# Designs tried in a protein design chat: VH-VL binders against Pre-rRNA-processing protein TSR1 homolog (Tsr1). Part 15

Target 1, 166 residues: Pre-rRNA-processing protein TSR1 homolog (Tsr1), of Drosophila melanogaster (Fruit fly) (q9vp47r84to249)
Amino acid sequence: APFLVCLLPMHEQIDPMSALEILKSCDSELVVENSPSGIVYINLPRFKQRFAFVTPPVGRGNELIALDYLKVCDTTLLLTTAAFGDDEIFDRWGQRIFNMMSAQGIPTPVVALMDLESINPKRRPAAKQAAQKVISKLLPEEKIMQLDTASEALNVMRRIGGQKKR
Short names: E, the ipSAE of ESMFold2; O, the ipSAE of OpenDDE; V2, 0.75 times the mean of E and O plus 0.25 times the DockQ between their complexes.

## First folded at step 4 (VH-VL)

Design g3 (from n14 with heavy chain F101Y T104S; framework fv_nisevokitug)
Fold by ESMFold2-Fast, scan of step 4:
Structure g3 (fold): chain C 166 residues (1-166), chain A 120 residues (1-120), chain B 108 residues (1-108)
Amino acid sequence: as target 1 above (166 residues)
Amino acid sequence: QVQLVQSGAEVKKPGSSVKVSCKASGYTFTSYGISWVRQAPGQGLEWMGGISAYSGNTNYAQKFQGRVTITADESTSTAYMELSSLRSEDTAVYYCARSYYKGSRYFDYWGQGTLVTVSS
Amino acid sequence: SYELTQPPSVSVAPGQTARITCGANNIGSKSVHWYQQKAGQAPVLVVSYDSDRPSGIPERISGSNSGNTATLTISRVEAGDEADYYCQVWDSSSDHPVFGTGTKVTVL
């Protein structure tokens, strides 16, 4: 059975499909199957694993639908960005949905930080540190993973796939 | 080369609606958002709302909620802004602008602007 | 309601340096973008993310942002720099962009 992953933006302006395109770049031998319902299946032969990615609707009014997605997933990939300032790693939606899901016992998430490459080079170290500080406050043992390049995508996929066997 | 080309000037009566178009070229339309920003004569920039060209998700400024509708047609790479119940105070130049992240964060390319005059 | 305050006008002589400020509580924690608007024209992005300069924008234009003030600096001012300048941030509390009040730069 595929490992079911919820792509959950912690900022309404993050496009989960952009994250998915980066993840698809992780291996030249990767096989993708798109379902009419919006589930994206990724077969990664080198890891002998099949992943199914689902993306709930985001934003005000979609909280309960997002929680329904989370209840059926094996893990959650939290998508974050510092591109809108270090004070918006989680926007208002992100903070709200995280509080709701943490109250209901989320599965151990993986946290991705996107768009460091689009941030002013002089601010990248500070931005990454600010993002990690926000994540450490909410998830004390979790380290953020960059998600901008194919090699970073491979590391994220490995982390997701390995989590089931902890 | 990125270009946003808007429809021509409009003269409207109070109470009517106006629909302005913004045709994008030179980039993958669905990889960015389009925002609409207006400017009344001699005044500053006022954001009205934006749309993700990929998802169709919209975000509107509260002042315009209920009066503005922003849409995008992927097949023609064109975004639209419709403003209803026009008042003389809606006389302004209306700009479309490309938004990063398929939303309104910053605006790297702007259309030439469309003057909408609402006359009594 | 987060507001960005700019001086209404700045006058500068050719060859001198113009500084346009954008003030708000803790604006240094946000990313500030700057737009130039010449008379009768659409705005043009001249600085993104506090200090990044888009392709085609002269090095005479630079930005900084710390504490409660972001600043756009135009060195060796030319007549062609005469324009209105707007700062802009994203306001997480309202989930929308906020534009500054605008500064008219006049080159005397």
Scores: ipSAE 0.007, ipTM 0.533, lowest interface PAE 8.6, mean pLDDT 85

Design g6 (from n18 with light chain Y49R; framework fv_nisevokitug)
Fold by ESMFold2-Fast, scan of step 4:
Structure g6 (fold): chain C 166 residues (1-166), chain A 120 residues (1-120), chain B 108 residues (1-108)
Amino acid sequence: as target 1 above (166 residues)
Amino acid sequence: QVQLVQSGAEVKKPGSSVKVSCKASGYTFTSYGISWVRQAPGQGLEWMGGISAYSGNTNYAQKFQGRVTITADESTSTAYMELSSLRSEDTAVYYCARHLGYFSRPMDVWGQGTLVTVSS
Amino acid sequence: SYELTQPPSVSVAPGQTARITCGANNIGSKSVHWYQQKAGQAPVLVVSRDSDRPSGIPERISGSNSGNTATLTISRVEAGDEADYYCQVWDSSSDHPVFGTGTKVTVL
């Protein structure tokens, strides 16, 4: 069975499909199958693993639907961005859904930080630290992963594939 | 496979408006933003603004703010750029280009360009 | 206002190496993208994020970025490399992409 992954933006301006395209760049030999239902299947031969990616609706009023997605998936990839500055790693949607997922006892997610390459290299450590502090409020042992390049995508896919199946 | 196809050339009078279309095919439209870049005859590339096809959020260059409106129609996978209060100095080739996610990303696929001529 | 300065033209003989510079204060702290535009055609992305090549772009084309200068290098130049080349960065202060002034490469 495929490993079912929820792509969950922690900011309404993050496009989860753009994250998925970066993930697809991790290996030239991977096979992609798009389902009529909107599920994207990725067969990654080098890991001998098949992934299925789903995206819930986001924004105010969609909290319970997003939580339902999280409950049925094997894991969740939380998407954060450095593009809006250190004070806006999460927007209000991200803050709300993050607090709610912790209260529901949802399994520990994998956390990705995008757009770090778009900022001044001298500021990248501070931006990553700001993102880490936000995550560490509820998940103190989880380390944020960068997601901008193909090699970073491969590391994220490996981390996702290492999670416990349901 | 992946293509951005723009509407045809237009001749407009000063003070009018023009609306250029950019139809996407061969990829998931909402995964990419669309930027609009113009090039006056013999001049360089100038970024005007763009839109996230996923969120609908727009970002406009200061020079064009108040005159440019960028929209996207997911049902037809088409982005639009409308420029109002046209002047002769707006004569240029207008390009649409996609970028993965945010405007900080490279513009990897471009439309063929649309020549807009503003003359009295 | 952040401005990227390129030389207006570069002339190179076939088989030689062309180097196109893109200058700006502390540009080495930004990710630089490069576009090739042939006469009458739309621009084509040839280098992204300082040194990454898109699929289909020959290994003869490479990029670097350090300090106040980013450089696009075209080795073993061919007639088909004749074009205008533009560098581009994202400027965080204005939240906008910024293009360089452009360089016309002539292969003689």
Scores: ipSAE 0.038, ipTM 0.655, lowest interface PAE 5.7, mean pLDDT 87

## First folded at step 5 (VH-VL; framework fv_satralizumab)

Design f27 (from f14 with heavy chain Y105W; at its last look DockQ between E and O 0.05; V2 from the best seeds 0.00; counts 0 for: pae E 16.2 > 2, placed apart)
Fold by ESMFold2, look of step 5:
Structure f27 (fold): chain C 166 residues (1-166), chain A 120 residues (1-120), chain B 107 residues (1-107)
Amino acid sequence: as target 1 above (166 residues)
Amino acid sequence: QVQLQESGPGLVKPSETLSLTCAVSGYSISSGYYWSWVRQPPGEGLEWIGFIYYSGRTNYNPSLQGRVTISRDNSKNTLYLQMNSLRAEDTAVYYCARKGSFRPWYMDVWGEGTLVTVSS
Amino acid sequence: DIQMTQSPSSLSASVGDSVTITCQASQDIRNYLNWYQQKPGKAPELLIYDASNLKTGVPSRFSGSGSGTDFTFTISSLEAEDAATYYCQQYHNLPYTFGQGTKVEIE
């Protein structure tokens, strides 16, 4: 049985398929299977692991549906972006869904930060620090993981595959 | 003050299993932070072994995967390192260290280290 | 894995000299690099985080700079207590990796 991972955007403008393409690049020998239902299966032989990635609908009105995904998945990868400024690490949707999930006893999620490379190099340390501040208030012990490169994707895949299976 | 103290057997034989403890005082290991193991062969550099974070999830250096287990006992506030199939190259000073999640983003508290010698 | 190549392996200098240590990453690590000092018989101690920020209480004679793949660490006026081995360490990717170290001795 595949390790079931929810890709949850914390901002409505994050495209979870962009994150998934980066994750697919983590190893040259991985095998991808797309299902008619939109689930993406990744077999990663070097770790002897299989993953199933699901992406819930996002935005106002989808909160209960997104929670259903979160409750059935083995783990969740929270997707954040540096691209929209320090006050947009979570947008209003992200804030709402996080508050709801934190009340539901969902296992500690893994947090990714995308698009740091799209920022002026002089501003990148401040942008990462701002994202860390937001996450530290809500998940004080969680390291925000960059997700811009293939090597970073391998680290993310290793982290999510090491989570406890439900 | 947070203090970390390693202890272990000192001398072990090849092919045996190493068991180390790290006693933590001044902070509950289940309340926060990442708790790391790092080793240093005599006269050589540092190698990260892995960490366990406050929720119990672990991550290991791939070069050691399959030989290493990091665990904890929250009631004793103690971290453990187990390493199987020891070889002479596993001779090192072993450190436990605390690492922040997002702040601080470095290993901010280290134990004193314990020397483990793997010899026949 | 990201390899951290540190140079020189050792150096010897007099009190008051300026010394520089370099660290090269095998991939772009932005500024996610720390510098540790390890005195003989002691655990490592953080001096500089994120390439250029001094940890609170670290003397101003220590400094760091760089981003991307090239980093430098400088002691502007060497003191006797600075005899130690210095390590760079990246945290951009797992596994976290250290440079091989630079031993600084006082002549």
Scores: ipSAE 0.000, ipTM 0.459, lowest interface PAE 16.2, mean pLDDT 85
Fold by OpenDDE, look of step 5:
Structure f27 (fold): chain C 166 residues (1-166), chain A 120 residues (1-120), chain B 107 residues (1-107)
Amino acid sequence: as target 1 above (166 residues)
Amino acid sequence: QVQLQESGPGLVKPSETLSLTCAVSGYSISSGYYWSWVRQPPGEGLEWIGFIYYSGRTNYNPSLQGRVTISRDNSKNTLYLQMNSLRAEDTAVYYCARKGSFRPWYMDVWGEGTLVTVSS
Amino acid sequence: DIQMTQSPSSLSASVGDSVTITCQASQDIRNYLNWYQQKPGKAPELLIYDASNLKTGVPSRFSGSGSGTDFTFTISSLEAEDAATYYCQQYHNLPYTFGQGTKVEIE
């Protein structure tokens, strides 16, 4: 069975499909299959693993729906971005949904930081640190993974694939 | 330069479905940006309808959720707005606009708008 | 939804006057606020973003300030061409919401 991964933006205005596109670029030999239901399947021969990505709706009113997605997922890929400012790693939606999913249990979390390459190079270290600081308070054992390049995407896929399934 | 141009039926009957198009020129809608629809009833303020990511994913105003579909045709570089079950209060000028992908999120390029009147 | 309340709804001033419009958010939106100008029969045009940043090409007589819940838009010296309706818009949360608008008329 594939790893079922929930792409969960921690900001309601993040496009989770942007993250998915980056993930799709991690290997030239990967095979993508799009289901009519919106599930994106990725077969990664390099790892001899299959992944299924789902993207719940986000924003106020969609919290319970998102939680339902999480109930069936093996992994929660928390999507953050450096593009919104160092003090806006999570928006109100992100904080709310995080609190809710923390209460019921978070499927093996992986935290991705996007758009680091889009900001001033001189600010990138500080931005990454700021994001890590926020994440460390919420998930003390989690280290943020960058998700801007194909290489980084491969690392994210490797981490997900290395996790135990629920 | 990037230009947007809305087009529609002008007049729609209540309970019918509105279909609008937004032709985008000067930029590929699949290359980036968010693409928004905004409407303005005559003599009133602005209401955000929703947007579509360059990836194709959509977000809608909850006030219109269930009635609105924003879509695109990359080959035609055209955006679409569909709204079901039209009411008189849906009478408005409808704008399409380009929105930045990164903060700040403003709408910097707008179409001229197209008036849609809902009337029997 | 975040409610944006503009004041005043309308005003009349003379060329050369300073005009001030306020916008209040129902909750803290930091500086996630834009100001648009809409002339009659035209689409809105972005003037100010992030509360205080002037869009490229916009005259320097336009300015914005504020953060949190209270914001101000100012035209330092009103020109005839500034007759329009001005809107604030928050993008801190979805859905995006606009103020009700302020109509500026030239005497």
Scores: ipSAE 0.387, ipTM 0.810, lowest interface PAE 1.3, mean pLDDT 94
ESMFold2 (binder alone), look of step 5: mean pLDDT 92; pTM 0.938

Design f28 (from f19 with heavy chain Y105W; at its last look DockQ between E and O 0.04; V2 from the best seeds 0.00; counts 0 for: pae E 14.4 > 2, placed apart)
Fold by ESMFold2, look of step 5:
Structure f28 (fold): chain C 166 residues (1-166), chain A 120 residues (1-120), chain B 107 residues (1-107)
Amino acid sequence: as target 1 above (166 residues)
Amino acid sequence: QVQLQESGPGLVKPSETLSLTCAVSGYSISSGYYWSWVRQPPGEGLEWIGFIYYSGRTNYNPSLQGRVTISRDNSKNTLYLQMNSLRAEDTAVYYCARTGSYRPWYMDVWGEGTLVTVSS
Amino acid sequence: DIQMTQSPSSLSASVGDSVTITCQASQDIRKYLNWYQQKPGKAPELLIYDASNLKTGVPSRFSGSGSGTDFTFTISSLEAEDAATYYCQQYHNLPYTFGQGTKVEIE
């Protein structure tokens, strides 16, 4: 059975399909299958693994639906962005869903930081450090992972595939 | 240094398909940013059509969904807008624009625009 | 979709006057509001992003304020070159939406 992954935006302006396209670029031998239900299956022969990606609805009113996705998935990839500054790593939606997620028995997620490449190169180290500081308060053992390039996507897929399956 | 230049037909007939190009110079469209199309009917306001991510994923204004395709050719550094089933109300100046700097999602570089008139 | 409503639709003022344009969103958009200037026959140009931040090179006579649903754009001392149409634009949610525009004319 494939490893079930939830792509969860922590900011309403994040397009989870953009993250998925970057993940699809990680290996030239990768095989993708889109289902009618909206699930995206990825077979990654390099890791001898098969993944199923789901994207819950986000924003006000969708908190309980999103929690249902989180409860059934093997792991969650939290999507964050550097594009809106360090006080916008989680927006109001992201903070609400994380607080609810923390109150449940949901496995520790993997955290991606997108859009660092859109920042002035001289400021990128500080922006990444600020994002890590925000995440470390909430998930002290988790190192944020950049997700802007194919090689970064390969690292993210390796981390996801290393999570414990139910 | 980044410049955008639209081109396409000036006059098209109803029910035909519009094809516009946006030539980008001074920046590689595969390296970053979102790339938008916006239109403006003569004497009226602005309407966002959609964008394409540097990775190739698109998002469209729902009011135009089903008629519009945004695409690109990275080797030519060129963006494309395709719109079918043209009607008189599609008469507008069409702009391409670079969207999404490192903090705000604003359109910071615009093309000069190209007028498309839909008339019999 | 988030509706953006500008007021007034047009105004006339003299050089040196202070002019104010308002923009109201149909729902809370926090600070995710931009202001553009469009001169006749030209593409729009970004003046202000995130409600209040001037783009580099924009004269200090331009300013913006507000958050939530109510936003204000001000030209503190109108100059002849400021004759243009001004648009607000939200980027809180897709689709991006613009106000209908405010035409500023010099008397």
Scores: ipSAE 0.000, ipTM 0.503, lowest interface PAE 14.4, mean pLDDT 86
Fold by OpenDDE, look of step 5:
Structure f28 (fold): chain C 166 residues (1-166), chain A 120 residues (1-120), chain B 107 residues (1-107)
Amino acid sequence: as target 1 above (166 residues)
Amino acid sequence: QVQLQESGPGLVKPSETLSLTCAVSGYSISSGYYWSWVRQPPGEGLEWIGFIYYSGRTNYNPSLQGRVTISRDNSKNTLYLQMNSLRAEDTAVYYCARTGSYRPWYMDVWGEGTLVTVSS
Amino acid sequence: DIQMTQSPSSLSASVGDSVTITCQASQDIRKYLNWYQQKPGKAPELLIYDASNLKTGVPSRFSGSGSGTDFTFTISSLEAEDAATYYCQQYHNLPYTFGQGTKVEIE
């Protein structure tokens, strides 16, 4: 069975499909299958593993829907971005959904930071640190993984694939 | 083949409660999907009322919050819509529709609809 | 709530014509948009999902495009059977909301 991964933006303006595109670039031998139901399957021969990605809608009113997604997923890939500033790693939506999913239990969380390369290079270390600081308060055992390049995407896939399935 | 069929009283008086049923065949409502209610006033557009998930979870349009209850009977494979304190503007064709449980969230199977007229 | 604005409200065209309908969202909804066709006295039918994906079994003359706030629905070559009202619908946020509809008439 594939690893079922929920791509969950912690900011309403994050497009989870953008993250998925980066993930798809992680290996040239990667095979993608799009299901009619909206599930995206990725076969990664390098790891001899298969992944299934789902993307719930985000924003107010969609919290319970997102939680339903999480109930069936093995992994929650929390998507964050450096594009909106250090004080907006999570927006109101992200805060709400995080609180809610924390209450019921988060499926094996992985935290990704996107768009770090879009900001001033001199600011990147501080931005990453700021994001990590926020995440450390919420998920003390989790370290943020960058998700801008193919290489970074491979690392994210490796981490997900290394997790125990629910 | 999945089929939905709405049924209701046809005519309801103002301030009374509307009760509609949606009989689902070809698929167990407890096995998956969201199940939405949508209404359409005569000659007007569509309004989403709410849905019930196969797990029993419900969400309602805030415009109708407090007046609407969506429920189900798994043994009968039937959905229910209850709406209180009916007004003339509640006159509409009411549809039930299967709604995807995974993205994309579209409504792909609809009932034929049942007309509800609110009149004294 | 997210408001969906369709244009035009109605149009008339001849068989073989290309027809274009637009839908604008009050905020960024990414590609979380569906298009429905509703014929008189019938329930809506899904034609396009996620802004540009054609539902299985739907004729290829139907297409959709757009992302963010601006979306387009196109019938490349209108047929008589395409006389209907078309609706866009967003599912980015609850409640789901529809455009007001575009009535397409055949001359």
Scores: ipSAE 0.030, ipTM 0.658, lowest interface PAE 5.3, mean pLDDT 92
ESMFold2 (binder alone), look of step 5: mean pLDDT 92; pTM 0.939

Design f29 (from f19 with heavy chain Y102F; at its last look DockQ between E and O 0.06; V2 from the best seeds 0.00; counts 0 for: pae E 13.5 > 2, placed apart)
Fold by ESMFold2, look of step 5:
Structure f29 (fold): chain C 166 residues (1-166), chain A 120 residues (1-120), chain B 107 residues (1-107)
Amino acid sequence: as target 1 above (166 residues)
Amino acid sequence: QVQLQESGPGLVKPSETLSLTCAVSGYSISSGYYWSWVRQPPGEGLEWIGFIYYSGRTNYNPSLQGRVTISRDNSKNTLYLQMNSLRAEDTAVYYCARTGSFRPYYMDVWGEGTLVTVSS
Amino acid sequence: DIQMTQSPSSLSASVGDSVTITCQASQDIRKYLNWYQQKPGKAPELLIYDASNLKTGVPSRFSGSGSGTDFTFTISSLEAEDAATYYCQQYHNLPYTFGQGTKVEIE
């Protein structure tokens, strides 16, 4: 069975399909299959692994549905963005779902930071460090992973594939 | 360098279907960004109609009650707006616009707009 | 829908004056507010994004501030070319909504 990954936006304005498009770019030999149910399968021959990505509905009122997704997935990729500033790494939705996720004992997720390349190059190191500081308060052992380029996407896929299968 | 140009009929009748085209040059619509349609009744304010993401996903203003379809043809680098069951209130200048790449932050490139008049 | 209310609906001012336009959202939109300028017969043009960030190439006499529900747009020294209608626009929630506009006229 494929490695089941939940793509979870920590900000309501993040489109998880944007993250998927970046992930799809990680290797020229990558094979994608879309299911009628909305699940996106990615076969990555380099790692000899197959992934299944699922995206829950997000935003106020969807917390319980999102938790159901998190409970069945092997791991979760938390999607964060640099685009809205340091105080918006998690919005109110993101903070609420994270608190509920933590209470449920779900395994430590992988954390991606997107949109750093949309920021003035001179400000990027500070923005990245500020995002890491926010994540470190919530997940002290987790280092954020940039997700803007194909090379960064390959690193994220390697990290996900290295997680324990549930 | 990115340019957007709307085109379509200037005059349409009530109950008919509006079809508008937005030709994009200087950027491939399949490479990124959200692409929006916005309208402005004469002498009035702006109303967001909806967008299409470069992946093909769409989102619409619910005030239009399902009358709208936004689509694209990547080979022609062209966006389309279809609006059914036209009414006089649909008279407006219609704009297409490019928005943000990963999130629709702002509309940074606009077409010149095309006036559509709905009258019998 | 998030309602965006601009004030005033119109104003007249002389070259060199400081002009202030306010925009109030019906709910907290954080900083997710843009300002556009529209000259007669032309499409809107983005001036300010995320409440306070000037788009590249926009003159420094334009500024914006605010967060939450109350936002301010200022032209610190009005020029003749600034005669236009100005719109705020929120992008916090769909549908994206605009204020009704503020027409700025030069005396």
Scores: ipSAE 0.000, ipTM 0.508, lowest interface PAE 13.5, mean pLDDT 86
Fold by OpenDDE, look of step 5:
Structure f29 (fold): chain C 166 residues (1-166), chain A 120 residues (1-120), chain B 107 residues (1-107)
Amino acid sequence: as target 1 above (166 residues)
Amino acid sequence: QVQLQESGPGLVKPSETLSLTCAVSGYSISSGYYWSWVRQPPGEGLEWIGFIYYSGRTNYNPSLQGRVTISRDNSKNTLYLQMNSLRAEDTAVYYCARTGSFRPYYMDVWGEGTLVTVSS
Amino acid sequence: DIQMTQSPSSLSASVGDSVTITCQASQDIRKYLNWYQQKPGKAPELLIYDASNLKTGVPSRFSGSGSGTDFTFTISSLEAEDAATYYCQQYHNLPYTFGQGTKVEIE
């Protein structure tokens, strides 16, 4: 069975499909299958693993829907971005959904930071640190993973694939 | 092939409660998807009322101010819409529609709709 | 709620003409937009999802584009059977909201 991964933006302006495109670039030998239901399957021969990605709707009113997705997923890939500044790693949506999912339990969280390469190189270390600081308060044992390049995407896939299924 | 069919009283008096049914065939409502109710006043646009998850969870349009209850009977594969305290402005064609539970979230299968007229 | 504003409210065109309808969202909805066609006395029918993806079985003369707040629906060559009201619908936030509709009449 594939690893069922929920792509969960922690900011309304984050497009989870952008994250998925980066993930799809992690290996030239991976095979992508798009199901009619909207599930995206990735077979990664390099790891001899299969992944299934789902993305709930985001924004106000979609919280319970997102929670339902999490109930069936093996992994929650929390998507954050450096594009909106150090003070907005999570937006109102992100904070709200995080609070809610924390109450019921978060399926094996992985945190990805996107768009770090879109900001001033001199600010990147500080931005990453700021994001990590936010995440550390919420998920003390979780180290944020950058998700901008194919190499980083491979690391994220490796991280997910190394987790125990629920 | 998945089919939806709405049914209702046709005419309801003001302040009374509307009860509609949506018979679903070709797919088990508990197996997947969300199931929405949408209404359309005569000559006007569409308004999403709410939906029920395949899991039984519901979500409603806040504009309806708690007047709406969506439920289901899995054994009958039937959806229900209840709306209290009907007003003249609730006159509309009411549709049930299958709604995607994974991206993209669209309504791809609709019933034919049932007209509900609120009049004394 | 997210407000969807369509333009124009109505239009008349001849067979073979290109028709364009616009939809504007009150906030950024990315590409979370669907287009429906509704013929008189019938239920809406999905034509386009995610702003630009044509539903299977829908003629290629229909297309959509846009992202963020501004979206466009186009019929490249109008046919008589295309007489209908068209609606955009966002699914970025609940509640789902529709545009007010654009009635397309054939001259």
Scores: ipSAE 0.023, ipTM 0.647, lowest interface PAE 5.9, mean pLDDT 93
ESMFold2 (binder alone), look of step 5: mean pLDDT 92; pTM 0.944

